VHH binders against Protein SUPPRESSOR OF NIM1 1 (SON1). Designs and how they scored, part 34

Target 1, 370 residues: Protein SUPPRESSOR OF NIM1 1 (SON1), of Arabidopsis thaliana (Mouse-ear cress) (q8ll17)
Amino acid sequence: MALPWELEEDILSRLPPISLVRFRTVSKHWNSLFNDKTFINNHLSRSRPEFIILTNSKIYSVDIIDHNNIDPTIRLHEIPTYDIHSRGTDLNRTIINTCDEFLFYNYRYWDNMTALWNPWLRQVRWIEYANQEFCVFGLGYDNSRPEKVYKILGHLFCHGKVLRDQKVVIYECASDSLRFIDRPEDDDWPITETAKRSNVSLNGNLYWFGCSNYENDEYYIRIFDFSTEDFKPFCLLPCQMSHSTDELVLAVYKGDRFSLLKQCSVTREIGVWVTKERISNDNGNGGEGVEWLKLMTLSKPNLPKLFGTVSYFIYGKTLYMCNGDDETALACIYIVREDVCKKFQIGSGNINCRHCVYTPNLLSLPLFIG
Key: E = the ipSAE of ESMFold2; O = the ipSAE of OpenDDE; V2 = 0.75 times the mean of E and O plus 0.25 times the DockQ between their complexes.

## First folded at step 15 (VHH; framework vhh_brivekimig_d4)

Design y3 (from s2 with H108E; at its last look DockQ between E and O 0.02; V2 from the best seeds 0.00; counts 0 for: pae O 9.7 > 2, placed apart)
Fold by ESMFold2, look of step 15:
Structure y3 (fold): chain B 370 residues (1-370), chain A 122 residues (1-122)
Amino acid sequence: as target 1 above (370 residues)
Amino acid sequence: EVQLVESGGGVVQPGGSLRLSCAASGFTFSSYDMSWVRQAPGKGPEWVSSISSSGGRTLYADSVKGRFTISRDNSKNTLYLQMNSLRPEDTALYYCAKETYYDEFGLEFDYSSQGTLVTVSS
């Protein structure tokens, strides 16, 4: 059956990337369409997030099938590992996160490389660096110009005393060079291993939680601005910690905003806040213009106790979470809304599985130029 | 209970070679990453090289890359450092170190207390 051109494009833009990749061979028209920047961006804007789960030897994308009036279920899609050559065969050594719309493959310990990856296009860009003391925190770029100039924030690996002041460095991707930058005046160790796993990438910058007073659990959101190359407070939390053991999770909301999840460690109640406005690219915001809206409160008797690394996204009125089982630490997917709290266990035989939220897409990896 | 004992240091001319050994006991050697660290007179400790528990991965400081080779023999509980093309700036007391804990500051190592002295001079 023939469809009008406009309806055909609309239908195609709603399909999963793996289907579109297969369809490239159907016609020259479709192959050309799937390389068009306008189509690719429309497809991304209509795409739903998924969970990526890294097990001991395999990587999965978790497709959640959640119809409004049907019990939710999941479908695992194995991502071929031959696209990414990794030295990390131990889950304790690998981190999977994102930079903008791309997967970012990194290590919890030191190593000599990191990577950007789009598994649906079977594209990987390895970044190997000669200095083996360089520990990667995260990838970003100067967003003050139309051309993105990619940089890696990190530090030098320290085998000395644990109390040494951190040596913060920038790696220039185009020139394969390292240079030192200043730390915040009152922060001897601004980059932590916890932040390496939990930071959030948006508009070329990295965001994570900072603490102004560890005794009183006074937390805020911090930014590293890759355009000015400095650490700044970004904004205060829209909520306050009820207990020191409450869980806080930062995430990207709808591709251009933030969400924040807090779980009370005693009641397991979950609150989710989102920013009212898109986060600007000019970084002149400095947190003054950030307003939050409380999106939902979930109180269910069977909510899990969240711990460690938590990945989540919001779609409609439903909260989707990936976290370890509170008894075994095996990877679990939780689907929570006012009328549903459902759990799926994904992993077996593994402790400390790694995971992130990723929106599958057809965007080609950037070239590093400068 | 954990013991690390280095040997193989000595005096050598520039361009020469030495092979350091570290005998390990009191723990399951094959379960831990190992490192070499050195300390020159009047200077702080400097990381030299690390090797994974299986021996399948190795890392080197820029100052020694291409000249030094770290290796291990898990059947003999022994860590090695082959040092070639030695330079006067390699003069230092060399220590081996065992992986211990991981925290917000990264992976930490327990260092031996003795070390073995390497002196590179004409």
Scores: ipSAE 0.070, ipTM 0.540, lowest interface PAE 5.4, mean pLDDT 80
Fold by OpenDDE, look of step 15:
Structure y3 (fold): chain B 370 residues (1-370), chain A 122 residues (1-122)
Amino acid sequence: as target 1 above (370 residues)
Amino acid sequence: EVQLVESGGGVVQPGGSLRLSCAASGFTFSSYDMSWVRQAPGKGPEWVSSISSSGGRTLYADSVKGRFTISRDNSKNTLYLQMNSLRPEDTALYYCAKETYYDEFGLEFDYSSQGTLVTVSS
């Protein structure tokens, strides 16, 4: 007996994109369904974040299976080599991050390449600009109108000039224009490489840590608003640095909120905070009124020392982290909750990698509309 | 299902020539612009060339302009890339890509193949 269609849709909406993509060939009806916006959105809402890991030789999607089990496992999917990033790339020149539902890729070499990417759909949009000296910070969009107007924030690299003197530029995708904008009139310039690699995209805006006082290690969240094209403080952190070497990591939580992870450099204790409310597109008042809630505290003897680039997401009551091993520098996945602390090494040997959190989805790449 | 199968790659001496082919199926080939993109070792992906659906318009990256020629045979659902005067820096995995959208700002591609390896070495 054939399942009712509603039930079938429900089942399909819970399957990973990789499976659904394959199922497109099974039925024309399914193919149509998988292109339906409602289905796609429903699917997205049910999807769990994964790690994307770029190595020198392979690209991995890392999914966690049996996440409710006391002994969770990981599923490692190799992404085909025809998907943008391939073997032998210089990861030091590579940025992988997200812009909402898409991967944001940038590689600075002889040819500066930027792309939006949906690996599961095997779609990529190359953003081409003539100026090869354009160094990308991040991609966002003007969210002040119904249509998304994508822009790239960066700086124009000029040989012979100190980084601080580099000009901030906006590439407007809709008009194919590169123009200078004012840099922030504060001490948060130039933007650090760490910020370039670890900024957070939310609702078209970019967020990263600023420092109000370097001497006191006072940090806050800054925003670049692509609508107003302004650099400004966004909100205060829910915690203070206990030590100058404490690790802070900002991430998106449940698609429209922030999470903040802090690890004590001494005790390795991890605190995670989340914003109480969704982050609004209306940044008129900045981050005024942003309230944080403590989501979890993790104190386990086998917590890793977080170092360098850290990617993480929270799903349910579990913290998932991707970070290099503190001793070997090998890429590892950590699954941590009250009753679980598990470590998975990704790959073998001394592998350098870039990674980010990404929620697999069936959304087609956008057209850049002015 | 969209299928793109590249062929024609191989090892060639500097200054040599290769002709890549891409067999397309699973879509109306003649209705889409097509592109070649490549991924070189140690480099990021690079757009190489594009050809309009009718074959009347072609575009080339500066790095290959004058050396490479993109063409297509819509009757055979085949995309070609004639590569002349090959250089070591042309060594890469070459992919045939279906363009889903093209404008002045960028290209949108759909990939479904493993690519074909071109190695230029003395």
Scores: ipSAE 0.008, ipTM 0.239, lowest interface PAE 9.7, mean pLDDT 86
ESMFold2 (binder alone), look of step 15: mean pLDDT 80; pTM 0.794

Design y4 (from s2 with S50T S52T; at its last look DockQ between E and O 0.47; V2 from the best seeds 0.00; counts 0 for: pae E 10.7 > 2)
Fold by ESMFold2, look of step 15:
Structure y4 (fold): chain B 370 residues (1-370), chain A 122 residues (1-122)
Amino acid sequence: as target 1 above (370 residues)
Amino acid sequence: EVQLVESGGGVVQPGGSLRLSCAASGFTFSSYDMSWVRQAPGKGPEWVSTITSSGGRTLYADSVKGRFTISRDNSKNTLYLQMNSLRPEDTALYYCAKETYYDEFGLHFDYSSQGTLVTVSS
């Protein structure tokens, strides 16, 4: 029995990307459909976020099984690493993050290459730069033009000097060129190692936390705008720090907003706020009017103490977190809602890890243009 | 526990040579980039050289480039620094480091025991 075309497309749009890739060979009609931008975007809008976890030698995607059931669990999928090229076999010193729902593969420092990667389509776009002293912070693009102009924000390593003397650098991806830009006049170096691991990408710009030294430890969200190439404050936080050791985590919410997670270091209570409106593509100038609403408060007796790098996402009414275990430092996945608080440990032994949130998708990697 | 034990230091005349060794234990040596860091009397620590985990890439401070050679033997968990054409300004306590980086507070490196002293004098 033939299905109406709309029902067939609806069914297909709910399947995992790996299944759709295999199904390209079934018919020319399906192959064409899976390359259609409207279908690809609809599929992405229905897709669920996953955790990507990088261990010493392996990369895993963590899928959540039975999101809406009483007893959710996880499923691990090893992502083959042969799609990427690296200058070694040790993944322990790499950082994985995102840009425009693509994975951004980066080494810490002393490296001369990075990559955009969609492992579900087996696509990789390497960015190799000649200057061995260039330290990558993050990837973004000028979103003020019809075609995106991709750039890398970073700095040059200055031997024997403090980071406050380091120069801020833009790498132009299309032309393979480096240029210096002015840095902000404040006490804090804005592109710290912590920020490199925790910044978020949205609409081609990078966002992360700043803290004032003269305003009672007031935290705020800052932006680097790749269109104007400027560091500026974006907005104040919707919450106050109870203690200086409270954990703060910024994340993208639903692809077009922010969420903020705060854990009180004493009570372990978790609050999550989200921005009320989508974040505008007007080069970050919309931050003045950002309104937040509190999405949830979680006060479970068995909540973990969060520390260091934390990745999280919200799907439905459930909070999903990835953080290291206190005793083992192994990555743990936490699934938390009113009726659930579950912990799953990833790996064994002394395996160190890095992690991020990624939504598997059918988007082809961009071409780099000047 | 992670241990890094440096050896091979001593007193040498200008123009002389020394070879430093660093024995590593308590971690998977072949998984880490390794560095030499030195600290001259009354000065802060100074990065000298780095070698990648595979040994495929080496980096040197300008002050030692062409005179010092970093190497490693992953089967023996040992890091080396061959120092040739030594100068009085190379006088320092030399440390090996499991991992290094700079931030706004200066140079950082992982656990080391005590270092090995190199003295270059006439």
Scores: ipSAE 0.000, ipTM 0.312, lowest interface PAE 10.7, mean pLDDT 77
Fold by OpenDDE, look of step 15:
Structure y4 (fold): chain B 370 residues (1-370), chain A 122 residues (1-122)
Amino acid sequence: as target 1 above (370 residues)
Amino acid sequence: EVQLVESGGGVVQPGGSLRLSCAASGFTFSSYDMSWVRQAPGKGPEWVSTITSSGGRTLYADSVKGRFTISRDNSKNTLYLQMNSLRPEDTALYYCAKETYYDEFGLHFDYSSQGTLVTVSS
């Protein structure tokens, strides 16, 4: 008996993109389905976030196996590089992050190559601009129109010049144009390297931590709106720093909200907050109306000391983290919930790596019309 | 430990030429962009030139553009700086530098404490 189509679609929507891509060749009907926006979005809503690890030689996706089990494990999948590593091999000059549903890779200072890609669809778009002095902060898009207009925020880096004197620029992908914009008037300039590596993309906008008072360790979230091309305060944090050395990490939660992770530098206790409502353009201005909820508190003796670049996501009641080992500096994955605390070293001795969180999906890359 | 040893400095007349060399060790040389930085007496460090890891691209300060040429031999772990049409203002201690990271304070380098002295005088 052939399965009802609705049931078939439901089953297919739960399969990983890798499998679905293979199934495109099996049936024209399936191929059409996998290109359907409704199906793609439904599939995305059912997908789990994964870690992407960029090493000097390879790119990996980290799959969590038996995530509901008391003894979860991980599996590494090599992702084709599409000659990304041939563009630059110095990870200190490399950024890997997300623009919502896509990954982007950037190698700074040289040829200013940015790759936007969907690894599971084996799609890569290279963004090339002629000015080699363009330093990328992040990728976003104008979300005020039905069609996404992708832009790159950055600054012109002049060797030998003071960073404070650097000018802010926007590269518009569709028109292949570079133009100057006004920089922030407050203390949020220049944008720090940490912010460049740890900014969060949501609905085409970029978010990162700002500091209102360094003496008091007062932090808040800032936004760059690619529609208005403005730098603005976004919202206050749901917690205060207990110590100046506490760690704060911002991430996307369930695709349209924020999560905030705080670790006490003394006790290693982890608190996680999430926004109550989805982040929208309506609440993206001035930080009004953003409410936070405490999601979880974790106090375990084996919690790692978080430092440097930290990536994390929440799935269900479990915290997943990627961070360097505090003793060996090796990249590790941590799976933490009330009844589980697992640590996995990534690779065979990879000390230098970049990482981010990414949700596998079937969304095709946009076409840039130059 | 990153080790960079510069050589080739000396005294030269204005309009003269010198070729500097840097022997690199302690890291995978072919994986990193390399730079030259110089420091004149009484002045702060000044960036001079950068070359990509593969040698495919080069960048120069305006003050040396058209006169200096940066190159590298990855098989020998060696960085070079050909300096032509030297001027008195080029007088400085020249450092081979491995670029490390970029922050609010600028671009950071690993470079030797010694450097090689270039003196341009009549």
Scores: ipSAE 0.022, ipTM 0.377, lowest interface PAE 4.7, mean pLDDT 86
ESMFold2 (binder alone), look of step 15: mean pLDDT 81; pTM 0.796

Design y5 (from s2 with F105Y; at its last look DockQ between E and O 0.51; V2 from the best seeds 0.00; counts 0 for: pae E 4.9 > 2)
Fold by OpenDDE, look of step 15:
Structure y5 (fold): chain B 370 residues (1-370), chain A 122 residues (1-122)
Amino acid sequence: as target 1 above (370 residues)
Amino acid sequence: EVQLVESGGGVVQPGGSLRLSCAASGFTFSSYDMSWVRQAPGKGPEWVSSISSSGGRTLYADSVKGRFTISRDNSKNTLYLQMNSLRPEDTALYYCAKETYYDEYGLHFDYSSQGTLVTVSS
């Protein structure tokens, strides 16, 4: 008995993109389905975030096996690199991050270039800048229109100049144009390298931590709105820094909310907060009224000391983290919940890497001119 | 240990030319972008020029653009700065600098404490 189509769709919506891509060749009907916006979005909503790890030689996606088991494991899948590594191998000059449904890779300085890609669809778009001094902060899009207009925020890197004097630049992907915009008037300029690597993309906007008072370690979330092309404060944090060395990490939660991770530098206790409501695309209200909820508290003796670039996501009641080992500096995956605390070293040996969180999906890349 | 030894400085009249050299050792020279930085008396350090590790790309400060040329010979672990049409305002200690990393505080360099003195005076 053939399954009703509705059930078939439901089953297909739960399969990983890599499988679905293979199934495109099996049926024209399936191929059509996999290009359907409703199906794609439904699929995305059911997908689990994964870690993407960029090494000097390879790119990996980290799959969590038996995530509901008391003994979860990880599996590394190699992702085709195309020509990403051929253009630059210095990870110190490399950014890997997300713009919602897409990954972007940026190699800075002399061979300045950006790649926007969907690894599972094997789609890559390269963006090359006429101005070699364009330093990328992040990718976003104008969300004020039905169609996404992708832009890259950055600044002109001029050797030897004071960073504060560097001009802010927008690259419009569709028109292949660079233009100057106004920089923030506050002290949150220039954007730090840490922010460049750890900013969060949500609904086309970029978010990162600002500091209102360095002496008091008062942090808040800032936004760059690609629609208005404005730098603004967004919202306050749900917690205070107990110590100046406490670690704070911002991430996307369930696709349209924020999560905030805080680790106490003394106790290593981890608190995670999430926004109560989805983050609005409405450019007018900013982050006014953002409410946070405590999602979890983790206190285990074997929690890692978080430092440097930390990537994490929450799935269910489990915290997944990617961070360097505090002793060896080797990249590790941590799976933590109330009844589980697992550590997995990535690869065999000393691996220098960059990493981010990405949710596999079937969304095709937009068209740009470049 | 990174060692950078500058040479070629001296006294020259306005409009004159000098060629600076920098002998590099203690690191893989061909793997790093290199720069010239200068410091005039009573002033802070000023970036002058940069060259990519391969030598394929160069950058210049506006103040020296069109007059100075940076080059390198990776086979000799040597960095050069050809300075033409020198002006009194070019008077400074010139330092060869290995570019290290870029952060919120700017581009960082490893460079010698000695430099080579260029004096442009009539």
Scores: ipSAE 0.081, ipTM 0.509, lowest interface PAE 3.1, mean pLDDT 87
Fold by ESMFold2, look of step 15:
Structure y5 (fold): chain B 370 residues (1-370), chain A 122 residues (1-122)
Amino acid sequence: as target 1 above (370 residues)
Amino acid sequence: EVQLVESGGGVVQPGGSLRLSCAASGFTFSSYDMSWVRQAPGKGPEWVSSISSSGGRTLYADSVKGRFTISRDNSKNTLYLQMNSLRPEDTALYYCAKETYYDEYGLHFDYSSQGTLVTVSS
């Protein structure tokens, strides 16, 4: 007995992307369905995030096996890197992040290129800029129109310049051209190397922490709006720092909202907040009236002391984190909920690992045409 | 132990040339970007030039662009600076440095050589 088409579609939308890629060859109907944008987006909305871990030479995807909440384990899957290596680039010191649902590789500051990658579809989009002095911060797009106009935010290489003289640069992907834009009046340099590693992409814009009062640790979330090309405050934090050494981490929640994680550096207690509503596509004013809800508080005796770069996501009642070990600096995966606090060490020796959160998907990479 | 040992300094007339060398040991030379830095008497350090780990990319300060050439030989673990059309303002202590990271304040070095004096005078 054949299933009703609507039930078949619902079942397929819940399967892992690797299964759907393999199923494309089974029938013309399934191949057509898995190329349909509505199906692809519905599948993405139901998908669980994963960790991507980049060592000096290899890339791993972390498959967390936590079914039925009995006893979680992990499996590492090495992702073939031939597509991303084809131009002789090294993974050493590469910053890995995302733009929308795609992996974004920010190579060494003078490598004159960056890339978007969807490893499940084996698609790579190289972005090569002629100016050897251009230093990439992050990629976004004008989201005010149906055609996305992709741009890269960055600056020019400058050794020995004072920060007040630094200028912000926009690279226009379609025309391969650079131009300067105005910098905010405050004295903070907004696109720091720390921010380059920790910013989050949502709806074509980039978001990261700013500090309005260093002495009092007064932090807020800022936005760079690629449609208006300006830096703006987005919203205040839903929590206060207990100590100056507390850890703060911003992340995208469920693809259309934010989460914020704070760990008290003394007690190691973790609080997680999420925005109540999806983040609006109204550039510039989309952050006014942002309401946060406290999603969870975790107080476990075995919670790690978080430091440096932290990646995390929330799925169900569980917090999943990737951070370095306090003593070895090796990447560790932590799985935390009321009845579980598990730690898995990734790799051995003194490996400098970089990592991000990625939701596997079937979305094709954009083309940069005008 | 990381060591950087430079040579090739001296006294030269304006318009002359010198070639500096920097021998590296104690680390995998071919994995790191390298720089030359100079310090004129009574002045702070001034970045001169950088070269990528493979040697494929170079950067120069505006004051030396077109006159100085940085190069490296990874088989000999050696960094070079060819200085042509020297001017009196090039007089300085020159040292090589191993890059560790780049941030909004520029290049940062974890090791440097002691320096070799270059004097340009008639």
Scores: ipSAE 0.287, ipTM 0.656, lowest interface PAE 3.9, mean pLDDT 81
ESMFold2 (binder alone), look of step 15: mean pLDDT 82; pTM 0.810
ESMFold2, look of step 16: ipSAE 0.188; ipTM 0.595
ESMFold2 (binder alone), look of step 16: mean pLDDT 82; pTM 0.808
OpenDDE, look of step 16: ipSAE 0.040; ipTM 0.430

